VH-VL binders against UPF0304 protein MJECS11. Designs and how they scored, part 7

Target 1, 168 residues: UPF0304 protein MJECS11, of Methanocaldococcus jannaschii (q60310)
Amino acid sequence: MLSKIERLILANQYKILKILENTSEYDEIIKILEEGYEIFYDEILGHIFDELPESEGQFVLDILSFYDIVVEPYKQKNPNDHEIINHPYSYFKGFDGNSETKYMAFVRFLIEDQKKFSFVAKYAKKTDNFNSHFPMLDKYRKMVELWESKYNKKYDLKREEILDILNA

## First folded at step 23 (VH-VL)

Design j6 (from u5 with heavy chain S30D)
Fold by ESMFold2, fold request of step 25:
Structure j6 (fold): chain C 168 residues (1-168), chain A 119 residues (1-119), chain B 106 residues (1-106)
Amino acid sequence: as target 1 above (168 residues)
Amino acid sequence: QVQLVQSGGGLVQPGGSLRLSCAASGFTFDDYWMYWVRQVPGKGLEWVSAIWYSGRSTYYADSVKGRFAISRVNAKNTMYLQMNSLRAEDTAVYYCATEYEDFYYMDVWGQGTLVTVSS
Amino acid sequence: QPVLTQPLSVSVALGQTARITCGGNNIGSYSVHWYQQKPGQAPVLVIYRDSNRPSGIPERFSGSNSGNTATLTISRAQAGDEADYYCQVWDSYTYVFGTGTKLTVL
């Protein structure tokens, strides 16, 4: 449901685009909005999702930062530490594409569009582009909560502190 | 056993285009990120471009952004560098390379191909 | 993007030890890799992750990395060691190469 003011604004924006792009492509959209054919609004708005809450965005940034800044560089410098290298949570597995879709999508945006977390990105093949295929939220929350409460989210972690967080 | 064989270099006028090819053999090509590195004769190595194992994401040095396009066709075990709007400063030997044993260093290199941009 | 500075040239007498430095701000926090390149050839990896040798590289090649300096050491230098040498780190999806050092064996 769009208000009359929202429909006016959107219709005017499409009229501007029609002129800038010199196209009749938007004529139907303009009519849908001006005449109020609600059944078609999802075709116009279908790719607009609810916001990812700021706290959940920060949570994803935290777990990615832990792997990209702490774990992966540690593994590069310590290739013989098989307890950490072979740990079940040794690398960032992503999020479940079915039950944690918004989190997985945000990871993909951060890596592919913003081109961040370059060490984590090397696991794209192994993780099916960060689709873990099972829920990871509870595990990652335990890891981030321990990292914050016990280690103040510092990046200069010793081996035992890294292992403590992986085992959370 | 594991090797990269390059083709496609040559002489081209400024503003022209050229496509380099890098054919892989002896390993599962679609498991590996691929890279282009260039070297002006008598000068040092300069990273040019990278592409994911899948081809889904690409990266470029600022000096070539918007002019060069890296791509791959995994069914043909081949990576490409499309070079457009070439300038004299693009004159170099171009190498393809990959990270075969582990990430973050290039242990398999192509033989290099010379691209000369001059009128 | 770190800048990796190497001396332009290093000379070593046959049978002696050569040291090639790679300077960078806090380079000790990176994993540093080293390549040998002979004229007309592609680079060849000689040291990876600071101090490890690929198979086929003689044990007289060694490496270290701490603070602001990584060092490639070639003991008992041979005529065949004469080449250009590059250090390298990986950072933010890119490869960063040092400025290069020409090693001359006298």
Scores: ipSAE 0.687, ipTM 0.880, lowest interface PAE 1.5, mean pLDDT 94
Fold by ESMFold2, look of step 24:
Structure j6 (fold): chain C 168 residues (1-168), chain A 119 residues (1-119), chain B 106 residues (1-106)
Amino acid sequence: as target 1 above (168 residues)
Amino acid sequence: QVQLVQSGGGLVQPGGSLRLSCAASGFTFDDYWMYWVRQVPGKGLEWVSAIWYSGRSTYYADSVKGRFAISRVNAKNTMYLQMNSLRAEDTAVYYCATEYEDFYYMDVWGQGTLVTVSS
Amino acid sequence: QPVLTQPLSVSVALGQTARITCGGNNIGSYSVHWYQQKPGQAPVLVIYRDSNRPSGIPERFSGSNSGNTATLTISRAQAGDEADYYCQVWDSYTYVFGTGTKLTVL
């Protein structure tokens, strides 16, 4: 549900776009907004998604940082550590595209648009562009919680500390 | 045999354009990130650009942003570098390269293509 | 972006050991790779991940990386080792190359 002020702002923006693009394609949208046809608001707002809360954004940054700063550089220097390299959670798998869509989209934004997490980015093909196809939130939360509570989110983790977090 | 074969260099005036090509053979091209590296005659190696295995994301050195465009056509096993608004300081040998055995180092290089930008 | 500094040139007598340094702030936390480039040729990888040799590189090439310095060591230097050498790290989607060192075998 849009407030009257929100509808006024949107209608005026579409009127501006109509003039700038010299088009009638926005005429129906303007009527929907001005006359308040709520059943059609999803057609206008379908590309505007609910916020990812700041705390959830920080959580995604934390798990990506753990893999990008701690795990992947460790694996590059220790290619024969098969317990870590073959660990089920050895690499960042992304988030489930069906049930964790906002988290997956945020990862893609961080990597592709903000150009961050360059070691994690190398797994894009292997992970179907960070769609894990399986819920990962609970596992990653346990990992981040243990990293914070037991290791104070330090980056200079020893081998056994890395394993401890992977096994969380 | 794993190989990168380059083409498309030459002489061009300042402000002009060139497109470099890098044709891959002997490996599954769409599994690999691709890179351009250049070398001004008598100078060191300078990374220029990178492109994901899929072409989905691209990266550029600050010195070429907005002027160069890296692309790939995986169906043709070929990567390109479109160079626009060329300047005298873009004169260099341009190499394409990839990370064949593993990530983070380039172990397969093209033969190099000279680009000369002068009046 | 790290800055990787190398000496402009290094000279070594035939049969002696050459050491080429690559300096960078905390470079020991990176994996460092080394390339050899002979005149008119593309670079060739000679050391990867600090100390590993690709297939076909003689065992007299070795590497180390600790603190602020990575080092390429060439023992029993031969005339064919005369080339330019570059260190390299990966950082933030980019390849960062050292400034390059010309090795001359006397």
Scores: ipSAE 0.687, ipTM 0.871, lowest interface PAE 1.4, mean pLDDT 94
Fold by OpenDDE, look of step 23:
Structure j6 (fold): chain C 168 residues (1-168), chain A 119 residues (1-119), chain B 106 residues (1-106)
Amino acid sequence: as target 1 above (168 residues)
Amino acid sequence: QVQLVQSGGGLVQPGGSLRLSCAASGFTFDDYWMYWVRQVPGKGLEWVSAIWYSGRSTYYADSVKGRFAISRVNAKNTMYLQMNSLRAEDTAVYYCATEYEDFYYMDVWGQGTLVTVSS
Amino acid sequence: QPVLTQPLSVSVALGQTARITCGGNNIGSYSVHWYQQKPGQAPVLVIYRDSNRPSGIPERFSGSNSGNTATLTISRAQAGDEADYYCQVWDSYTYVFGTGTKLTVL
C-alpha cells in the first residue's frame, strides 16, 4: 500500500503532467491515488520494478569489468590461446532472463544506455542481448570472489591467473 | 561470396542532403555490426558511424553527430547513411564495412561512393 | 581516445624489407590492425591483432606491437606492395585510424 504522503506526491506529479501535456488522460490515475483504490495501483506502478541493491549493482559492475578489462583484452592480444578462447566462460554470457531478470536488465542498461563495457557489448547478438537462458549468478560470484580474495582485484592479471578465475 | 555493394552519393550543395546505401550479400547480414568510414581525397581514413546488428544502437563520430543518421533494414540486407546539413569538409569517398570474420577490425568493405559537397 | 601517428612516406628497394611504424601512447595495450589501400580501391586487411595474417596475405607481411609502437614489416618488397598503409585500433565504440603511410617501391 501507499501512504497518504506518497499518494499525495504521486497525485501532484500527475497533476503537473496533466498541465504540461494539456490532457485529461491522467484524471483517472489521480482519482485512484486520491481515493486510495489500491486494487488499481498495479496499473500505475506495474512498470516500477523492485530495487537492485547497491551491493548487487556493484557485483554486476565487477563481473563486467573483469570481462571487459581483463578477459576481452587478453583474448584480443592472444588469439591463438585456444585454451582461454574456447573456455566455457571465456566471454560474458549475461544473466538468466527468467530467474535473474533484474541483473540482465541492469547489464542491458549499462551497455545500451550508458554505453559502457565496449568489449563486452560486441557479444550482444551472440548472447541474445545478454540473456544467458541459464542461471549465471553463482558462477559469476565465485569468479569475482576469487578475483578479489586471491588476486586483490588486479586488472593486470597473468594468463594463469585469468584461467584460474575462469575455472572458479 | 561475401560482398558489400554501395549506391547513392554524388554532387550536392552545402546544406543539402544525400542518402547512401550499402547492400550486403553472402553472409547473415543481421548477425553483424555495420560501419561507415570516409576518406577525403588524398587523405586518410576516418570512422564515421556504427550500428548494432539489430539497429537498436548507433554511434557517430563527433564530426557528424546531429547531421548524419545510420540505419539498417535487415530484411533487405541493406544499411543506409542519411547525411543532412552537408558541409564542404564532408566531401569524401564513403565506404561501408563490416566485421565478418572477427571483432574490432573491418575485413569486408564496399567499393566506396564519392560524395562531393560544393557550391 | 588514442592518436595513431605514422610516417608520411616510406621507400623501399625491390626485394628489400620495408617497415612502417604506428606510434601511439601505450599502443602496445591495444590490438593493432593494418590495412593496405591502392589507388581507387577500398582498403584491404593485411594484419589483424598485431601479428596475425588473414588468408590470402603473403607471409612477407608481418606485424608487431609493443610499448608505444606497432610495426608492419614487408619483407622482399614487390612492386605490387606499393600502396598506402593504415594502422587501426578499437577504443570505446570508436575505430581509430593512423594517419597513413605511402609506401614507394623503388
Scores: ipSAE 0.299, ipTM 0.738, lowest interface PAE 2.2, mean pLDDT 93
Fold by ESMFold2, fold request of step 25:
Structure j6 (fold): chain C 168 residues (1-168), chain A 119 residues (1-119), chain B 106 residues (1-106)
Amino acid sequence: as target 1 above (168 residues)
Amino acid sequence: QVQLVQSGGGLVQPGGSLRLSCAASGFTFDDYWMYWVRQVPGKGLEWVSAIWYSGRSTYYADSVKGRFAISRVNAKNTMYLQMNSLRAEDTAVYYCATEYEDFYYMDVWGQGTLVTVSS
Amino acid sequence: QPVLTQPLSVSVALGQTARITCGGNNIGSYSVHWYQQKPGQAPVLVIYRDSNRPSGIPERFSGSNSGNTATLTISRAQAGDEADYYCQVWDSYTYVFGTGTKLTVL
């Protein structure tokens, strides 16, 4: 699964780390890589994932922007609009941690590491740190597609337009 | 009944360190974001730092970044502000506060504690 | 970060109406909150989300926010209303306070 060049680079990096940290902890990993014991490569690479495609990253940015720029400020200005405030999709719920893991992880990165989407961030406790525990991709795609096709992804949406998107 | 009680202020030399404490009572502490706000005597309010309900994320004003560390121990219902490399400009009354009824405004405040940084 | 500018002081005659302004570029797009602070005390919230009163705040306190100006209005001013007043918005994980206004009741 790893090319000989990739194995050489990784083995050399672990040799450097072994010296810098003055440890024998990497001796096994070096041997696995140099001698090519493929069954153990996932142990070394288990935390490296395939890329999140650019279009999927943009989709997450869009749904977060809709909530952070449009919905949450609207709710602050209209605290008695119970139809929107009590709507089932009134706040960004996150993504399912089991089936939509990459999307949930990207949300957490955007909020915690990049410090973006500050209004959405207030829902971290309520949403179990944006793990919705239920697939949300289909719902959010319908919302973003409607927002784009009907409203040209404008941020200055009227009340009825917000409801239309929430009901998508 | 909802209350924030502060401690840990005092006099310290420039370059010194001090830790402020904010003890919560009368509400479920680990449901709430917590904040530090300071006020130089005779001047206005300045936000200093924020911490998530869980402690997972923290935020700082540029003027204190790298010198101050906000933390919380939810089991003790207490938030802290560790203040290092103190400067004369850090002299202020420090308030802890939280958003009790809803987000984006602070409706529960501690009594304030004075920190004086002088030679 | 937005800059919230308030007049340094405002004077009002007893029983008259005081208006304290909070200026900022497009502040009307923010929710504006107001605090009263008496000497030696912590701030007390008097208006939240532009125009709402917390429980225990008299109806003579009201607020508005549009365009570039938010306004705190205190009708029938009383001696006990003499205090410093701060507007506030929340933006990008931070609390932004106005410069503060000393209200003097004559």
Scores: ipSAE 0.677, ipTM 0.873, lowest interface PAE 1.5, mean pLDDT 94

Design j6 (from u5 with heavy chain S30D)
Fold by ESMFold2, fold request of step 25:
Structure j6 (fold): chain C 168 residues (1-168), chain A 119 residues (1-119), chain B 106 residues (1-106)
Amino acid sequence: as target 1 above (168 residues)
Amino acid sequence: QVQLVQSGGGLVQPGGSLRLSCAASGFTFDDYWMYWVRQVPGKGLEWVSAIWYSGRSTYYADSVKGRFAISRVNAKNTMYLQMNSLRAEDTAVYYCATEYEDFYYMDVWGQGTLVTVSS
Amino acid sequence: QPVLTQPLSVSVALGQTARITCGGNNIGSYSVHWYQQKPGQAPVLVIYRDSNRPSGIPERFSGSNSGNTATLTISRAQAGDEADYYCQVWDSYTYVFGTGTKLTVL
């Protein structure tokens, strides 16, 4: 459902596009918006997705930061620590592309578009571009919750603290 | 035998274009990130560009952004560097390289290809 | 991008120990790698992850990294060790090389 002012703004934008592109392609969409044919609004808005809530965005940033700032540098400095290197959660696996799609998409945006989390990015091949193919939300939430509650999300974690979080 | 073999160097005028090739053998090429590094004769090493194993993402040094394009054709086991709008300061030996044993260091290098940009 | 500063040259007497430094702010928080390059050749990795040797690199090559300085150490220097040496870190999708050091064996 669009407000009258939202419909006016969108219709005017399509009128501008019509002029810029010298096309009649937008004539129908302008009429849909000006005359209020709600049944067709989803065709106009279908490429606009629900927001990822700020708290969920912060959660993704937290788990990526844990791996990129804490775990991956530790593994580079400690190549013989096989308990951590071979741990089932030793690297960021991504999110399930079917059930956790918006989280996976945000990870891909952060890495590919914003070019952040460069150590994590090295796992793109191994993780099928951060599609874990298995639900990871519950595990990552336990890890972040323990990191926050027990270690105040500090980055200078000791070996035992890293392992404690991985085992959450 | 893991190997990178380069070709495509030469002499070119300022403003010209050149395409470098780096052919891989002895390993599964599409598992590896690939890199270009250059060295002005008598000077140090300078990283130029990187490309993901899939070709999906690319990175460039500021000195070459907008002029150079890294690419790969995994079916041909070959990486390329398209060099456009060449300048005298692009004169260097160009190396391709990869991270073979593990990430963050280059343990396999091509033999180097000289590119000379002059009138 | 960190700046990795190396001395322009280092000289060592045959059979003695050479030390080549790589200076950078908090370089100890990075994993530092070292390359040897002889004239007309591609670089060859001699130390990775601060202190590890690739296969085929003699045990007389060693490395350390702490604080603001990483160091490549070559004990019992041989004539064949005369080369240019580069330190390197990886940061934010890029390779960062040191300024390079020419090692001369006397």
Scores: ipSAE 0.684, ipTM 0.876, lowest interface PAE 1.5, mean pLDDT 94
Fold by OpenDDE, fold request of step 25:
Structure j6 (fold): chain C 168 residues (1-168), chain A 119 residues (1-119), chain B 106 residues (1-106)
Amino acid sequence: as target 1 above (168 residues)
Amino acid sequence: QVQLVQSGGGLVQPGGSLRLSCAASGFTFDDYWMYWVRQVPGKGLEWVSAIWYSGRSTYYADSVKGRFAISRVNAKNTMYLQMNSLRAEDTAVYYCATEYEDFYYMDVWGQGTLVTVSS
Amino acid sequence: QPVLTQPLSVSVALGQTARITCGGNNIGSYSVHWYQQKPGQAPVLVIYRDSNRPSGIPERFSGSNSGNTATLTISRAQAGDEADYYCQVWDSYTYVFGTGTKLTVL
């Protein structure tokens, strides 16, 4: 449900677009908003997704930071550490495009739009653009939790500490 | 054999345009990021641009941002560098390169193409 | 991002050991790579990930990296080693190259 104020704001925005684009294509949307036909709101708001809460956004930043700042640089400097390199979670796999779509999209935004996490970015092809095709939230949550609780979220981690987090 | 073969370049006046090409062979082209690096004669190496494996994302050095455009056609195994609004300081040998065996270092290079911007 | 500083030139007598340094703040935390470039040619990777040698690169080439300095060492220098050498790291979606060092074999 939209408040009258929200409807007014949106209607006015579409009216502005109507003028700027010299088109009538927004007339129906304007009417829907002005009259309050809620059944059609999804046609208007369908491309507006539910928010990713701040805490979840931070979580994503944390797990990406762990891989980008800790894991990837470590692998680069230790090419003979096959235990770490071949670990099942030795690289960021992304999130599930089916059940974790918001998280996957946020990762893509951070990497492609904000140009962050340059080490993790190299795995785009391998991970189908960070679609793990398998739920990863629980695993990453455990990793971040351990990183925070046991290692105070420090970035200067020892090998055994990295491995411990990967095994979380 | 993994190879990058470059073409294009030459002499152009300031404000002019050139397009460089880099044809790849011997490897799965669309699996790899591609790069342009340039070198002013007698000077060091400077990274110019990078392109995503799919071409979806591109990156540029500040010195060329807004003037150069990197692109690729994976079906043709070819990468391009469109250079517009060329300046004298753009004069350099341009190399295409990729990270074939591992990430974060360039182990495959083209032969280089000289671009000279002069009135 | 880091700034990589190399000596402008290094000279070595034939058969002796040359050392080319690459300085940068906390460069030891990066994986450093080295390229050799001869006149009119494209750069050639000679050391990757601090101390690893690509196939075809002589054992005379070695590398180390710690603290604020990475070092390329060329033992038993040969005339063919005369070239420009560049260190390089990856940072924030950019290739960061050193200023380059001209190695002269006397």
Scores: ipSAE 0.867, ipTM 0.935, lowest interface PAE 0.6, mean pLDDT 95
Fold by OpenDDE, fold request of step 25:
Structure j6 (fold): chain C 168 residues (1-168), chain A 119 residues (1-119), chain B 106 residues (1-106)
Amino acid sequence: as target 1 above (168 residues)
Amino acid sequence: QVQLVQSGGGLVQPGGSLRLSCAASGFTFDDYWMYWVRQVPGKGLEWVSAIWYSGRSTYYADSVKGRFAISRVNAKNTMYLQMNSLRAEDTAVYYCATEYEDFYYMDVWGQGTLVTVSS
Amino acid sequence: QPVLTQPLSVSVALGQTARITCGGNNIGSYSVHWYQQKPGQAPVLVIYRDSNRPSGIPERFSGSNSGNTATLTISRAQAGDEADYYCQVWDSYTYVFGTGTKLTVL
């Protein structure tokens, strides 16, 4: 539910857009906001997602860093380590587009918009743009937890440490 | 052939400094962890220090922390151990070592260098 | 952190089997490595990751690790096997060696 002040601010912003763009396309939205028709708010606010809390954002950065800085360089250096190379979680699979959409979207933002995690970025096509099509949140949380608790979140991990984290 | 050749060492007074060198050949030096292990004559093996691939991360035994510094110059295929504030208990044969696999062992060793700290 | 305990000495007759133990609390959860050292020489890796043998090491050398004891077994002992043997593990970015065992071949 929007307060009268919030509705007034938003309505005024759309009125400004109306003038700038010389269009009537915002008239209905302005009316909805001024009259307070809450049933239609989703049509206006539906494009505004719930925020991703800082801790969750940091979690995503952590798991991406693990793959980008630790796993991918190791595989490059050790192409004959088939146990690691063929491990089910040897590459970042993304998040589930159905149940973990906000995480997937954040990954896409980091990689596509901010151009971060270049080694992980190579898997965009393979992972359907980081849609795992299967819940991955719990798996990644276990990995990051083990990485932090047992290995002090170090990036200079050895083979057995990497494998241990992948098996988390 | 994979080989580690050590140099340096010798006799030094307590409080003095000494630098050991370990030259590698026969393998891609910057792909592997490097180590220093020492052995008091007639005694067992003691790990001293480890250094990561690029040299970014270093690790030390508590007995040498703050006094010893491990480093590597990958372009020269050489690892070093700078030993400062030397003590009598630092007297030992020092070995450099590496490993081909990241399994936490040392499968290639240098010939050893004797360091004697004595008045 | 872990403490590795080895017998001070082990004796074996020529052609017989020698067993050198490395004791430690829950050592079976670690990967144990073994080194052979002859007088005036650098150590040589003879077993890695509990039971794997490096190239060039005779099949007479084998290893096992379970519970609280790792064991290096040397079958058909030869005079050239007389040496000091050390077990070793890794823990929290530290390398821990056993106290060492002197093997005498009679």
Scores: ipSAE 0.020, ipTM 0.592, lowest interface PAE 6.2, mean pLDDT 92
Fold by OpenDDE, look of step 24:
Structure j6 (fold): chain C 168 residues (1-168), chain A 119 residues (1-119), chain B 106 residues (1-106)
Amino acid sequence: as target 1 above (168 residues)
Amino acid sequence: QVQLVQSGGGLVQPGGSLRLSCAASGFTFDDYWMYWVRQVPGKGLEWVSAIWYSGRSTYYADSVKGRFAISRVNAKNTMYLQMNSLRAEDTAVYYCATEYEDFYYMDVWGQGTLVTVSS
Amino acid sequence: QPVLTQPLSVSVALGQTARITCGGNNIGSYSVHWYQQKPGQAPVLVIYRDSNRPSGIPERFSGSNSGNTATLTISRAQAGDEADYYCQVWDSYTYVFGTGTKLTVL
């Protein structure tokens, strides 16, 4: 349900778009909003997704930071450490496009739009643009938890510490 | 055999435009980031631009932002550099290059193309 | 972004050891790569990730990186080693090259 104020604001915005684009394609939307036909609101708001809470956003930043700042630089410096390099979780796999879509989308935003986490970005193709096709939230949460609780979220981790987190 | 073969370039007046091409062979083109690097005659190497696997994301050095456009057509195994509003300081040999995704260095280079901007 | 500084030129006698430095603030935290460029040719990767040698590169080429200095070492210098050498790092979707060093073999 939208308040009258929200409806007015949205209607005015679409009226502005109508003028700017010199089109009538927004007339129905404007009518729906002005008349308050709630049954059609989903058609208008369908592309507006539910929020990713701040804590979840921070979690994503944390796991990406771990990979970008800790794991990837280590691999670069130690190309012969096959145990780490070949570890199943030695690279960020993204999130599940089916069940963790918001997280996946946020990762893509951070890497592709904001141009962050440049080392993790290298795995875009390998990971189907960070679609893991498998739930990864629990695994990443365990990793971040261990990183924070046991290693104080420090970035200068030793090999054994990195491996311990990867095995979380 | 992995190869990058460049074409285009030449002499152009200031304010003019040129388009460079880089054709890839011997490897899966769309598995790799692609780059342009230029070198002023007698000077060092300067990174110019980078392009994502799919071509969706592009990156530019500040010196060329707004004037150069990098693109790629994976189906053709070809990368391009559209250079507009060329300046004298853009005069350089331009190289295309690529790298493995898990290695952060350029291991394959084109032969280079000279671009001369002069009145 | 890091700034990589190299000596303008280095000279080495035939058969001796040449050392080319690449200076940068905390460059040891980066993976440094080295390229050789001969006149009229494209650069060729000679060292990657500080100290690794690509296939086809002679064992005479080696690298190190710690603190604020990366070093390319060329032992038993040959006439064919005369070239320009560039260090390079990756940072924030940018390839940063050193200023380049002209190696002369005497």
Scores: ipSAE 0.018, ipTM 0.631, lowest interface PAE 6.3, mean pLDDT 92

